VHH binders against tRNA pseudouridine synthase Pus10 (pus10). Designs and how they scored, part 11

Target 1, 373 residues: tRNA pseudouridine synthase Pus10 (pus10), of Korarchaeum cryptofilum (b1l7a7)
Amino acid sequence: MGKPVDDLLNSLMNLLDSETPSGGGCHLCDGLLSRELGKMLRKALSELEGVELSSVKSGVSLPAILIEREDRIRANHNPPKMRSLKVTLTRLLDVAISSLTGLKVSQEPDAILIFDFERGDVKLELAPVFIFGRYRKLQRGISQSRRKCPECGGRGCEACGWKGKIPQGSVEGIVGEVMREFFSAEDYVLHGAGREDVDARMLGEGRPFVMELLSPKRRSADLREVESEINRRAAGLIEVKNLEFSRREKIRILKERSPNVKKLYRALVEVEGGVEEGELELLKGLEGAVIRQRTPKRVLWRRADITRLKRVYEVNFRRIDDKKFELFVLCDGGLYVKELISGDDGRTSPSVTEILGKKSFCSELDVLEVMVE
Below, E stands for the ipSAE of ESMFold2; O stands for the ipSAE of OpenDDE; V2 stands for 0.75 times the mean of E and O plus 0.25 times the DockQ between their complexes.

## First folded at step 1 (VHH)

Design s58 (framework vhh_7qbe_3; at its last look DockQ between E and O 0.01; V2 from the best seeds 0.00; counts 0 for: pae E 21.8 > 2, off the site)
Fold by OpenDDE, look of step 2:
Structure s58 (fold): chain B 373 residues (1-373), chain A 121 residues (1-121)
Amino acid sequence: as target 1 above (373 residues)
Amino acid sequence: QLQLVESGGGLVQAGGSLRLSCTASGFTYGMGWFRQGPGKEREFVASISYSGGSTYYADSVKGRFTISRDNAKNTLYLQMNSLKSEDTAVYYCAADLGYSWETYPSDYDYWGKGTRVTVSS
């Protein structure tokens, strides 16, 4: 239920004229506003079509020459009532857009309309939508995040649908593609509370995550339906639950807390040369231990090479046969459990391999619980 | 761990054809075939990108072998045509969960147990 653009323009022009001391039009803008404002407002309205918003904010980009001119005036004359052209124009545009669209002006808007007066163009930047939830990875062989497209290396190509990433076979892809559809988003990013290996299951209550939906044209959806659809399409590979609308701050919280969150792991351990029941008792030495863990070799390509200190709180085990046992470890988040087992050629100490004096490796790993407070 | 299971190996006459399959227990990014003949070191045969848009072949098999994959089935294939006695080897499936898929064994994270291909003269 907006006012006609022309009426608004007239009002704005009158206002601008009234604020200009010389009475002869806006000498500061040199007619820029009169020439471009109408067109730009119409463009702005066009950009808003079909986009679900509750709030908007204007941004203004002015030609450098106008800024310089304003600065010179201030420097030379310092007029007491001189307002910033940018600020004034922004306010006027806010009022105009609000009047025309009925949208609320907010400092935390759903979208920003950038009025570029240098180019005579308007761009709409949509704020992302954030969805919090938990996912379970019920089957092995599913990556947490999308991988870069090997064809283009992330640049985007036909092979990857111009996304630069491959969604298939990933939790991010499985969840994100559905959410993208529901919110008519351009893209998505999964922010998980930690990571698991592709071959590890994520069980228990699942891993907390925030999905960031980029440039969504829709901002409302029934998350129960979204959840249901995700789970349906996932066909038992993964499961999401407890979806709720969230905020960007939740990402920070998840990431900051992740190292301090205790996790319970189940590992199937194979021991070269076999393992006797009595030997497993030695593993109790890990209970309460501080593990020195240099960045595992296998992740050096994506992680800084540093030594981390992580604590193991509880250790339990169950011998399966002469060569295998299950290891249950409650430990700090961020501890690489596979390397806790193998020792990673001495990069992780103490380790199961070190304690047993036998080469040991993790054949299966499951995250049983992520203890998020 | 990701499991790779090869199949399709067997005895074939020179000039014949054979199709190998490798089924992965989960998602794989890059995949490849390697082979090890009697008394020889393991050598690269072919590799394929996730999308299948990029393929690489050893010079010795170019024009004769075709690597392909079905991501929906998590299956890798090697169509071997015009087989020669020199192609006799145990063929191994390899998978890379990382970004790169290359020609060196060290670049692959997981390996199958292999399937034997014997080409008779």
Scores: ipSAE 0.000, ipTM 0.199, lowest interface PAE 16.4, mean pLDDT 87
Fold by ESMFold2-Fast, scan of step 1:
Structure s58 (fold): chain B 373 residues (1-373), chain A 121 residues (1-121)
Amino acid sequence: as target 1 above (373 residues)
Amino acid sequence: QLQLVESGGGLVQAGGSLRLSCTASGFTYGMGWFRQGPGKEREFVASISYSGGSTYYADSVKGRFTISRDNAKNTLYLQMNSLKSEDTAVYYCAADLGYSWETYPSDYDYWGKGTRVTVSS
């Protein structure tokens, strides 16, 4: 073992001497580079063992004393256009790692190997893997994001694997645990195109999301198999569809467009004093209306208290009995439908309660569609 | 009472085309087409989500039939191209008020009375 590294070291040291200014490189480092390079390269090879990669990039951290020495040399003896020691080392290490592993060097690499010459160590940083898809939430009481671990309150403990979060009871956890296993990832983060209330179902075509897999040791998998396994384990709770590989840019697109998406809701509405079929026709007055909605009282604990203007595009209804009807609303994302129904004591206007002249409440909410490209 | 009314059926020669329509008397969420041929059970043909972003087709009609909808008119369409004798059937419009990923006859709440399609030759 070691002989390819030793042969490479001789070539790299000769290159360093020829590419750096007199008094730089080997002379600048007082022999640090020649003493540590072999150890560091062997550590780097060890760190790459068992990791699926197609590309790599080197990074370099130098002791402050060497940076100060180079600055002094440049001020006295080097012209401004000479490469820095850090740049030269990074180039040489890129060549070394490529030669030893067969991996290509990329500016957008699967992994970065950070050669820390101050601490005499090498750190491997793995680029995340991103999976785009849609999820349906078939039962109420499931959050989108993982809940804090009840044993440690978010600090991290043995029970939660030091994450501070539990996988149970969330779309993120249920989907993320399966993906974590397939990609041998350390952790995961679900980025959704908005979110639904915990007590609401997410039906229809599902909500778009990107799952970000952190420090994955695998970068390839059959996404149809991943999809099937998620849907098998989460049968009756969560379904995922149309999984495909994605990029970090997709998360930004989802967040930027989230307030601008249209959503279709089904609400079960209970009316105090009852409701007649003719009264429901008055709700057509909501079509095309701009709703002035101040942050609902129930979400003030987590949302800024601001007033938003949101449009309702379509309203449909079906009377169930003397006290209840189903309401179907197509509206802008970010409109709180429970409060569109109740009026939230005037915080939402117009409202179902205002139009009917009777106190009305949403007892069940379903998100039927999230309309985003 | 929600009513679904199909139209556009008729006699057409093999290789020909027909466009079926189904108009609902009120709001519908998920919609689909089913058919029942002579001496056969009612079978799935195609379904469409409310937004039109998801469509499902029976293998026997993929590439030949196209389902679409116009929510402003409460109308569902089925464009049938390259018709075959085995497409001869009564075509039924179906609607539900809660959509499923997978469409089955038992998942639909409302049904039309059907429109007959006869493919000759």
Scores: ipSAE 0.075, ipTM 0.586, lowest interface PAE 6.0, mean pLDDT 84
Fold by ESMFold2, look of step 2:
Structure s58 (fold): chain B 373 residues (1-373), chain A 121 residues (1-121)
Amino acid sequence: as target 1 above (373 residues)
Amino acid sequence: QLQLVESGGGLVQAGGSLRLSCTASGFTYGMGWFRQGPGKEREFVASISYSGGSTYYADSVKGRFTISRDNAKNTLYLQMNSLKSEDTAVYYCAADLGYSWETYPSDYDYWGKGTRVTVSS
């Protein structure tokens, strides 16, 4: 292992020291290093087969001992006139790959070919594809993120293809499986602008999201066809729209805006002992109120037990019958609306239960709008 | 079941440095660091993609903390420089098998037990 490292270093340093002289070719290129580079280039071309790319960049991984020897050689000259071995090899490989494939060299490439000079190995890393869109959840019982595989509890097993997650029952899975097929990707991740409870619907203009497609072998597709196929397979469970190609930065923007977004909810409220139309007028007392909400009991297993202050901006209601009404509430993101209604045994105040003096609970919850302005 | 074990916590004076490590018992895609002070929700600190090419930091730690990973060793790192008293917390390693970076605790399925960092003034 020491001799190949030393030979590579010496060959590279000779190339670095040699300005391209006028005249003859490089005899070092016909030696042992030239044959090893040829083998690695063939491996690189093999890695690129079946992969749709417009651009590429080479990466070079050198063992530490080679880097150390380079540093000692460079320190012996003042001022040094040579580029590092890594830079020189990278440029040579970029030219070679571009010449052999026709791919453009880019600093933000579709793929990086990593040339590992210790092992004589080449690995291909594919840049993700990002697709922005909006989703609606038209049925309850659908999570945003993929659920853990019920057979193995997330460990990975043959039933789930060792991923530990299943695509059924989630927006991520339903959308992601279709996109994975169109882009020949290995996996996917949905990045949503917030999320809603599993038993809530997501309606209105839909929730913005970016799908990150991992290790995609294809990078182009007709997004109208993708959208149509998603909506066909979703079979009325969810709907997506406004699909467009996007970039990594969009994810950060989406996540940064989410905490400061107001939300409009519709809740179906059931009142023990019944409710009269005149009693509902008392709920206007919630408008403009600051809700003191201690962490709901149902989420204490994962959240610190603290009190948050959240504002309700607008309240509207429609009586349905003597026991039920619809509540429409515009409020800060992060307010737990189910507990705004129930009171969570006094842990949320004020609450619908407190104001009506009657036990009330939310039997259905819909997100009508996620307001980004 | 995937296991995450943090190490490297301790007591340090303000302005000092610590390096946290997290070793996973198996393969991971997305990984991140979170922290929790007494009586507070877990809050995001930093996350990193599988390749290491995408990193994201909470505003409170940008420029002071650096996240990195070594996939050959299944290990995640957090280099913490210029530590402040507000950085005192239990630091948790988090992972998901299908996501490269996230900022919310509910997006991660696997968590370590945590390592305590105390920054004295």
Scores: ipSAE 0.000, ipTM 0.126, lowest interface PAE 21.8, mean pLDDT 80
ESMFold2 (binder alone), look of step 2: mean pLDDT 84; pTM 0.862

Design s59 (framework vhh_7qbe_3)
Fold by ESMFold2-Fast, scan of step 1:
Structure s59 (fold): chain B 373 residues (1-373), chain A 120 residues (1-120)
Amino acid sequence: as target 1 above (373 residues)
Amino acid sequence: QLQLVESGGGLVQAGGSLRLSCTASGSDYAMGWFRQGPGKEREFVASISGSGGYTYYADSVKGRFTISRDNAKNTLYLQMNSLKSEDTAVYYCAAERYYTVWGDSEYDYWGKGTRVTVSS
């Protein structure tokens, strides 16, 4: 530290003298820029310590006085091919950081170093890491997204690391904490291809998701080791598979295609007053039906009150006893199966309750498959 | 994290009008208004997509309330007309965690609320 930066600073100042507008002297070199360049380069090197990167890009913000000086120099001279000071500094800082660190300069960098000469600060912005995979949820009572910290109610406190959320009891938290450790990330966000209810299991091949890791100090990891560690810590609760590096665009694709994703469900249905085998054949009337479903009453506290049209493609059933049967439904994503069964006081039509003419209730729900095209 | 700040609440007489505002940093979040009246559970009022192209309303406010947004000012509005005593509540601004264009968003970010009292 010191000598290599000082040697580079001398080279940069010489290059600035040759590239900067020459109005009658080095007005921009009035000690201000040279003092700040050395200081800022040392700050930049400090910010990069312990961070895994293959590429960087520099950004520059200048004090008004330097912009004004450049404007005065330009006004007094007719510059045929002169670049702005900001452009010249950005180029020189790119070369300087590359020289000092061995990192490549890229327009899609792993990190941006913002040299703020107005405030005398250097800000390091790390590009997120995205991991695509599928998760299974083997136990009921686990949410997809993290819950509010009970100690602070979401404000942030020492118990939650000032995030306002706790990692326990959610797919996002359980998976995200392991990934956070492997990538030395500050935080994480799980983006799922839809969601299942807290009390529902997610089985089969699992639900597609993208985990977004924020400000990661590591960018490489053996994803098979990450999978193994997640599955070890979450044994009996959650499983992940097929982890692969991904991009932000995958999140958009999951969101845009969510309405077109088909889901296969298993429901345990309890029928008031009982049900006979012959009555269950009436449920074949749901095959190919378009279900008019208004947002269920139970989720109105978090969901907009809208009416959606969702198709049921296939229905199968198996009577278990005089009061219970298993129902298998292949339908459009976004259909609420609990309410397909209960009718939700007419908010979902047709429904199992309407077709059987008997009050019916979903006591267990499993998502067997989430089918992505 | 996204912070939401509501304003515009107050006391208004039945049949009157009031406009609520909510300031947020972002243009692509789906946003909504919820309310909680005395001794009641929190209920949905209205929502708007990130683009402003899609709006949804609770049946109890349809035709009386209008939700809108000005993305250049990072501000969400709720214009409340023909106010009734039943509209008395603390009104909360909410934003979804993830970007969407649809009103069936799950809301993870909430403001502290602004109080509306309708006197008869």
Scores: ipSAE 0.000, ipTM 0.254, lowest interface PAE 18.4, mean pLDDT 79

Design s60 (framework vhh_7qbe_3)
Fold by ESMFold2-Fast, scan of step 1:
Structure s60 (fold): chain B 373 residues (1-373), chain A 121 residues (1-121)
Amino acid sequence: as target 1 above (373 residues)
Amino acid sequence: QLQLVESGGGLVQAGGSLRLSCTASGFTYAMGWFRQGPGKEREFVASITWSGGSTYYADSVKGRFTISRDNAKNTLYLQMNSLKSEDTAVYYCAAGDTYVEYLTSESYDYWGKGTRVTVSS
């Protein structure tokens, strides 16, 4: 391991001498770079052990005194187009790491090796892995995102492994823990195409999401095996399908399109004083309507108090008994269907309650379809 | 109780066409067609989501059959073209509140009584 680093160091020092201010790396750095380069290259190789990578990029942090020395030399000698020590050293390290590892140098790398000459240390930063797919949530009471750790309130403590979040009871946690294992990642973040209420199921073809895996030591896996393992461990709770490798750009696309996503909901509606079949026909008045919805009272603790305009495209219904009916609504994403039913004391208009002239509320909610492009 | 009523079955010559209809007594989310031929198990034919945005077909009928729906009439259709003798079966309409991509009979809560399609050689 040491011998190839030592051989390479001689070549790097010769190149450094030819391209740095004053033509001498030893002169500029007072022997610091020569002493530290070998040690730091060996540490870089150690940091890369057990890590799956196809590409790499070097970064450099220099002591303030070397930057000051270079600035003084440039001011005194006034050389045009001369590259900085930092730029030259970064290029040399790119060549060194590529030569020692066989990894390709890329401007969009799988990993960045940060050579900190002030501290004599090397840090490995791994680019995230992104997986796109769809999830179904078969039970109520499961959140999309991990909840804050109750013991520390999100600050981080021993009970939550200093993450400030717990994996239990969320789609993110259930899916993310399995993916974390397959990719040897430190953590994960689920980015959904909108979200459903904790009490709502997500059925049909499922909700599109991108899972971002942080600091992954593995970058390859059989996604059908990952899918199968998630669905096995989460049987009866959630399901995932159509997993594929993706990029950060997909998260932006999902977020930008989220307001334009149409959703189909099934709600079980309970009507105070009961409801007759003929009265339900009045709900066809919601078709094509623009709903003026002010932030529901129940979510004001976490949402800005803003009025949003959301369209209802289609409405269907089926009477269950004297006091209950099923309501099916195709509408814009971001419409709060529970409040479309209750009216939320006039905060949502028109509403089922306003149209029927009877207090109505949603006792069960299902998201049946999330329609992206 | 939701009821499904199929129509449009009959006798047709090989290479001919038939259009099956299924009318629901109320709203349905996922709807599909299954069939059972002589001496065979019931098999999936096609399914469609409420929006019509997602359709799934059995390999044996891809390119020949087209599923569609008219939500205003609570009606499901199956347009069957280039009919073969092996398409001879009783065709069942099915409806459910849960959609899965690979549809099995267990995914459907409501079933029609079936309509017979006979394709002559």
Scores: ipSAE 0.000, ipTM 0.368, lowest interface PAE 13.5, mean pLDDT 82

Design s61 (framework vhh_7qbe_3)
Fold by ESMFold2-Fast, scan of step 1:
Structure s61 (fold): chain B 373 residues (1-373), chain A 121 residues (1-121)
Amino acid sequence: as target 1 above (373 residues)
Amino acid sequence: QLQLVESGGGLVQAGGSLRLSCTASGFEYAMGWFRQGPGKEREFVASISTSGGSTYYADSVKGRFTISRDNAKNTLYLQMNSLKSEDTAVYYCARDYSVWTEGTYYEFDYWGKGTRVTVSS
């Protein structure tokens, strides 16, 4: 009702006075801390209401004048051992919040309460929640990342909640909206182990990803229920599995390992002048080959023009008709399979086009497996 | 539903000019042109940002082609000058529907059916 906060405030001011040279926090702060601290503690308690937390940490921002006063006191009195006012206040506020809420103080907290003594304000910063899993994309035309908001073109507006993005038509949006609801988060970001083209499907065991949930007011949920709800709402479009709680470090690991991940692709290949079953056997020449691939012409407007060496491990095929066959390729991540097929006018070598001696192109691409360790 | 409709293709002599148009509902996206020549894979031609403030061109068309947009009319244009036989292709209007937030700026989808350009020698 107020008395516990008032009693605690008096205790904190007495402790602060005992820690500062020249006999008082009131002398150091000119009464600022005592004027604002009770108000800020009450605001902190209000900000924590309805938020699921196991741990907290306090942060302190001080007016420049108080820092200058402390520096002057240290310089004039040469105290043999003295902690900064900021450190002392942070420790005292940690004890205060723990006493008032029952929350544990942690160096890796679920929330940080920033006490801004310059503004007389408190900001609650909620640590993100990370969910690791795998997704399948069963339909073409779905992007991995959210589309730009059509109302503002990515700048942020009222229609998109100032995010600059819309949830429809992306793995990030379809999955992220459900997770946002379960965790009462403000926003989300999908971090994938690489990406597939918008028109490619992602099948098999799915692509590994970490969903980062921003400013979540909930930190616990039954992840099997989350999976079921995502898969229900996204039936026929997107499927997720093996959801587990994770950490920020998993994002770094996925990104660092992405170039070393092997991928299995299915491509529908169209061959000018047609192809016979016997000619397809020549494609076994790609097995174990190191492909010298220069950045494809179609992505030069958005990617650096460099040459990479990528290995093809296995090749299989199935003729569909006189002009089409399915090609299955197990290769290093980062190889552009469409250009492995076309040759990209010599920018990719060896290629399907070179081996068959006939112009060939990829009309459909599926990612069947993304193999991570 | 949103649809991209290309027009302005035809037969033109080498050294000539042609202007392609693409009409769309919902023109709040970055837009681009791609082409596919006989016996060739689809390739990037040009792109333009939502505002029109940034344009990008394939090396083969730089200085000859100009991409522009009229957001009030929901129309994308490709002005093609000094046409060569190698420019013979079906030209597709595309829009950016997805943004890769790491390392790649745009992902285009090919929602237009294309317009044919034939350059005679």
Scores: ipSAE 0.000, ipTM 0.115, lowest interface PAE 17.8, mean pLDDT 79

Design s62 (framework vhh_7qbe_3)
Fold by ESMFold2-Fast, scan of step 1:
Structure s62 (fold): chain B 373 residues (1-373), chain A 122 residues (1-122)
Amino acid sequence: as target 1 above (373 residues)
Amino acid sequence: QLQLVESGGGLVQAGGSLRLSCTASGFSYDMGWFRQGPGKEREFVASISGSGDSTYYADSVKGRFTISRDNAKNTLYLQMNSLKSEDTAVYYCAAKPYWESGLYTDSEYDYWGKGTRVTVSS
């Protein structure tokens, strides 16, 4: 059982007085701690109601006047090594909250209770929950990240609940809304192992991602039920699989490894003047080739103009009609396949256009696999 | 153009084992094994995803057959144990582009090998 709040407060105040150079009174705090601590501690307990937690940590902010008073006392009296008021309060509050709630004190807590003595308030900050998985995007026209609200352009309005983003039409929104419900989270962020174009599908085993759930009031859920519900609501649009609990470090790992993953693409290629089956055999010249690719013209508005060397490992093809064929390319991540096809006026070499000697362009693109080591 | 070449078929006595191999000339796709016995329709045996993370088996072979792949060698394997007379068939390696639906339907697979014959004697 925990102590009554009033008894705990008396114990805390007595201990604080014994460890500060105040003598017989709250000289340093000028009565602030005795007036506010009880209210703040009760507010802290109220803030924890209905929240699933295994661990907690206290934080303290003090009015500038109390810091100045303590500094003046230390400067004038040169006391032995003594902990600051802030450190002493933090320690005592950690013990108090642990005693009242049964929660463990941790340096990597599920929640931080910030006791703001300057404002007489307590703020609960909840650590995010991270879920790793893979997603398939079965339809074109779906973005990875949520779009800005069209009514307010991202500024926040009534139509978007003042978030500036809408959940519809994105993998992040479709997956995130279901996870938000299961974890009683305030919001969410999808971190992908790279990104496909809005007009590209993401197929095969899917793209690795970590969903970051913000301010979650729940920290546990059956991830098989979460998978089933996502896949049910998003039938025909997206699928998720292999959901597992994860950590922030997984986001860093996905981002660091993303340029080094191999990707398998399917492109629908249209050839000016047409193409015959025998001409497609010339594309085997791309196998094992190192492609010298300068930043494509279409992305110069957001990307630095530099030249990168990217390898093509394998190509395959299937003629569709006299003007079109399917091209399958296994290559290094970061290679722009649309420009591998068009040549981008010599900015990508070798290219499909160069090898066939005919203008060629990509009318459809699919990411078939994102191959992580 | 993707080409698939099967090997490892032959004559084996009931209760014996065989390992079939299929070498792909090209990409790692979703791949499967199908078989066609004398006077029967082509039926699904086993499939494996491009990454190797997901495997599926027909009920008739569960616990006896194991599908695996080595993507570095572009090779698919089917380990067949505890063979029965009913397993006698021509075995086909098949590959499907990832964008197509269904791992069990043979119509979803665009690329097929010529087949390798397995005969299980009583």
Scores: ipSAE 0.000, ipTM 0.205, lowest interface PAE 16.5, mean pLDDT 81

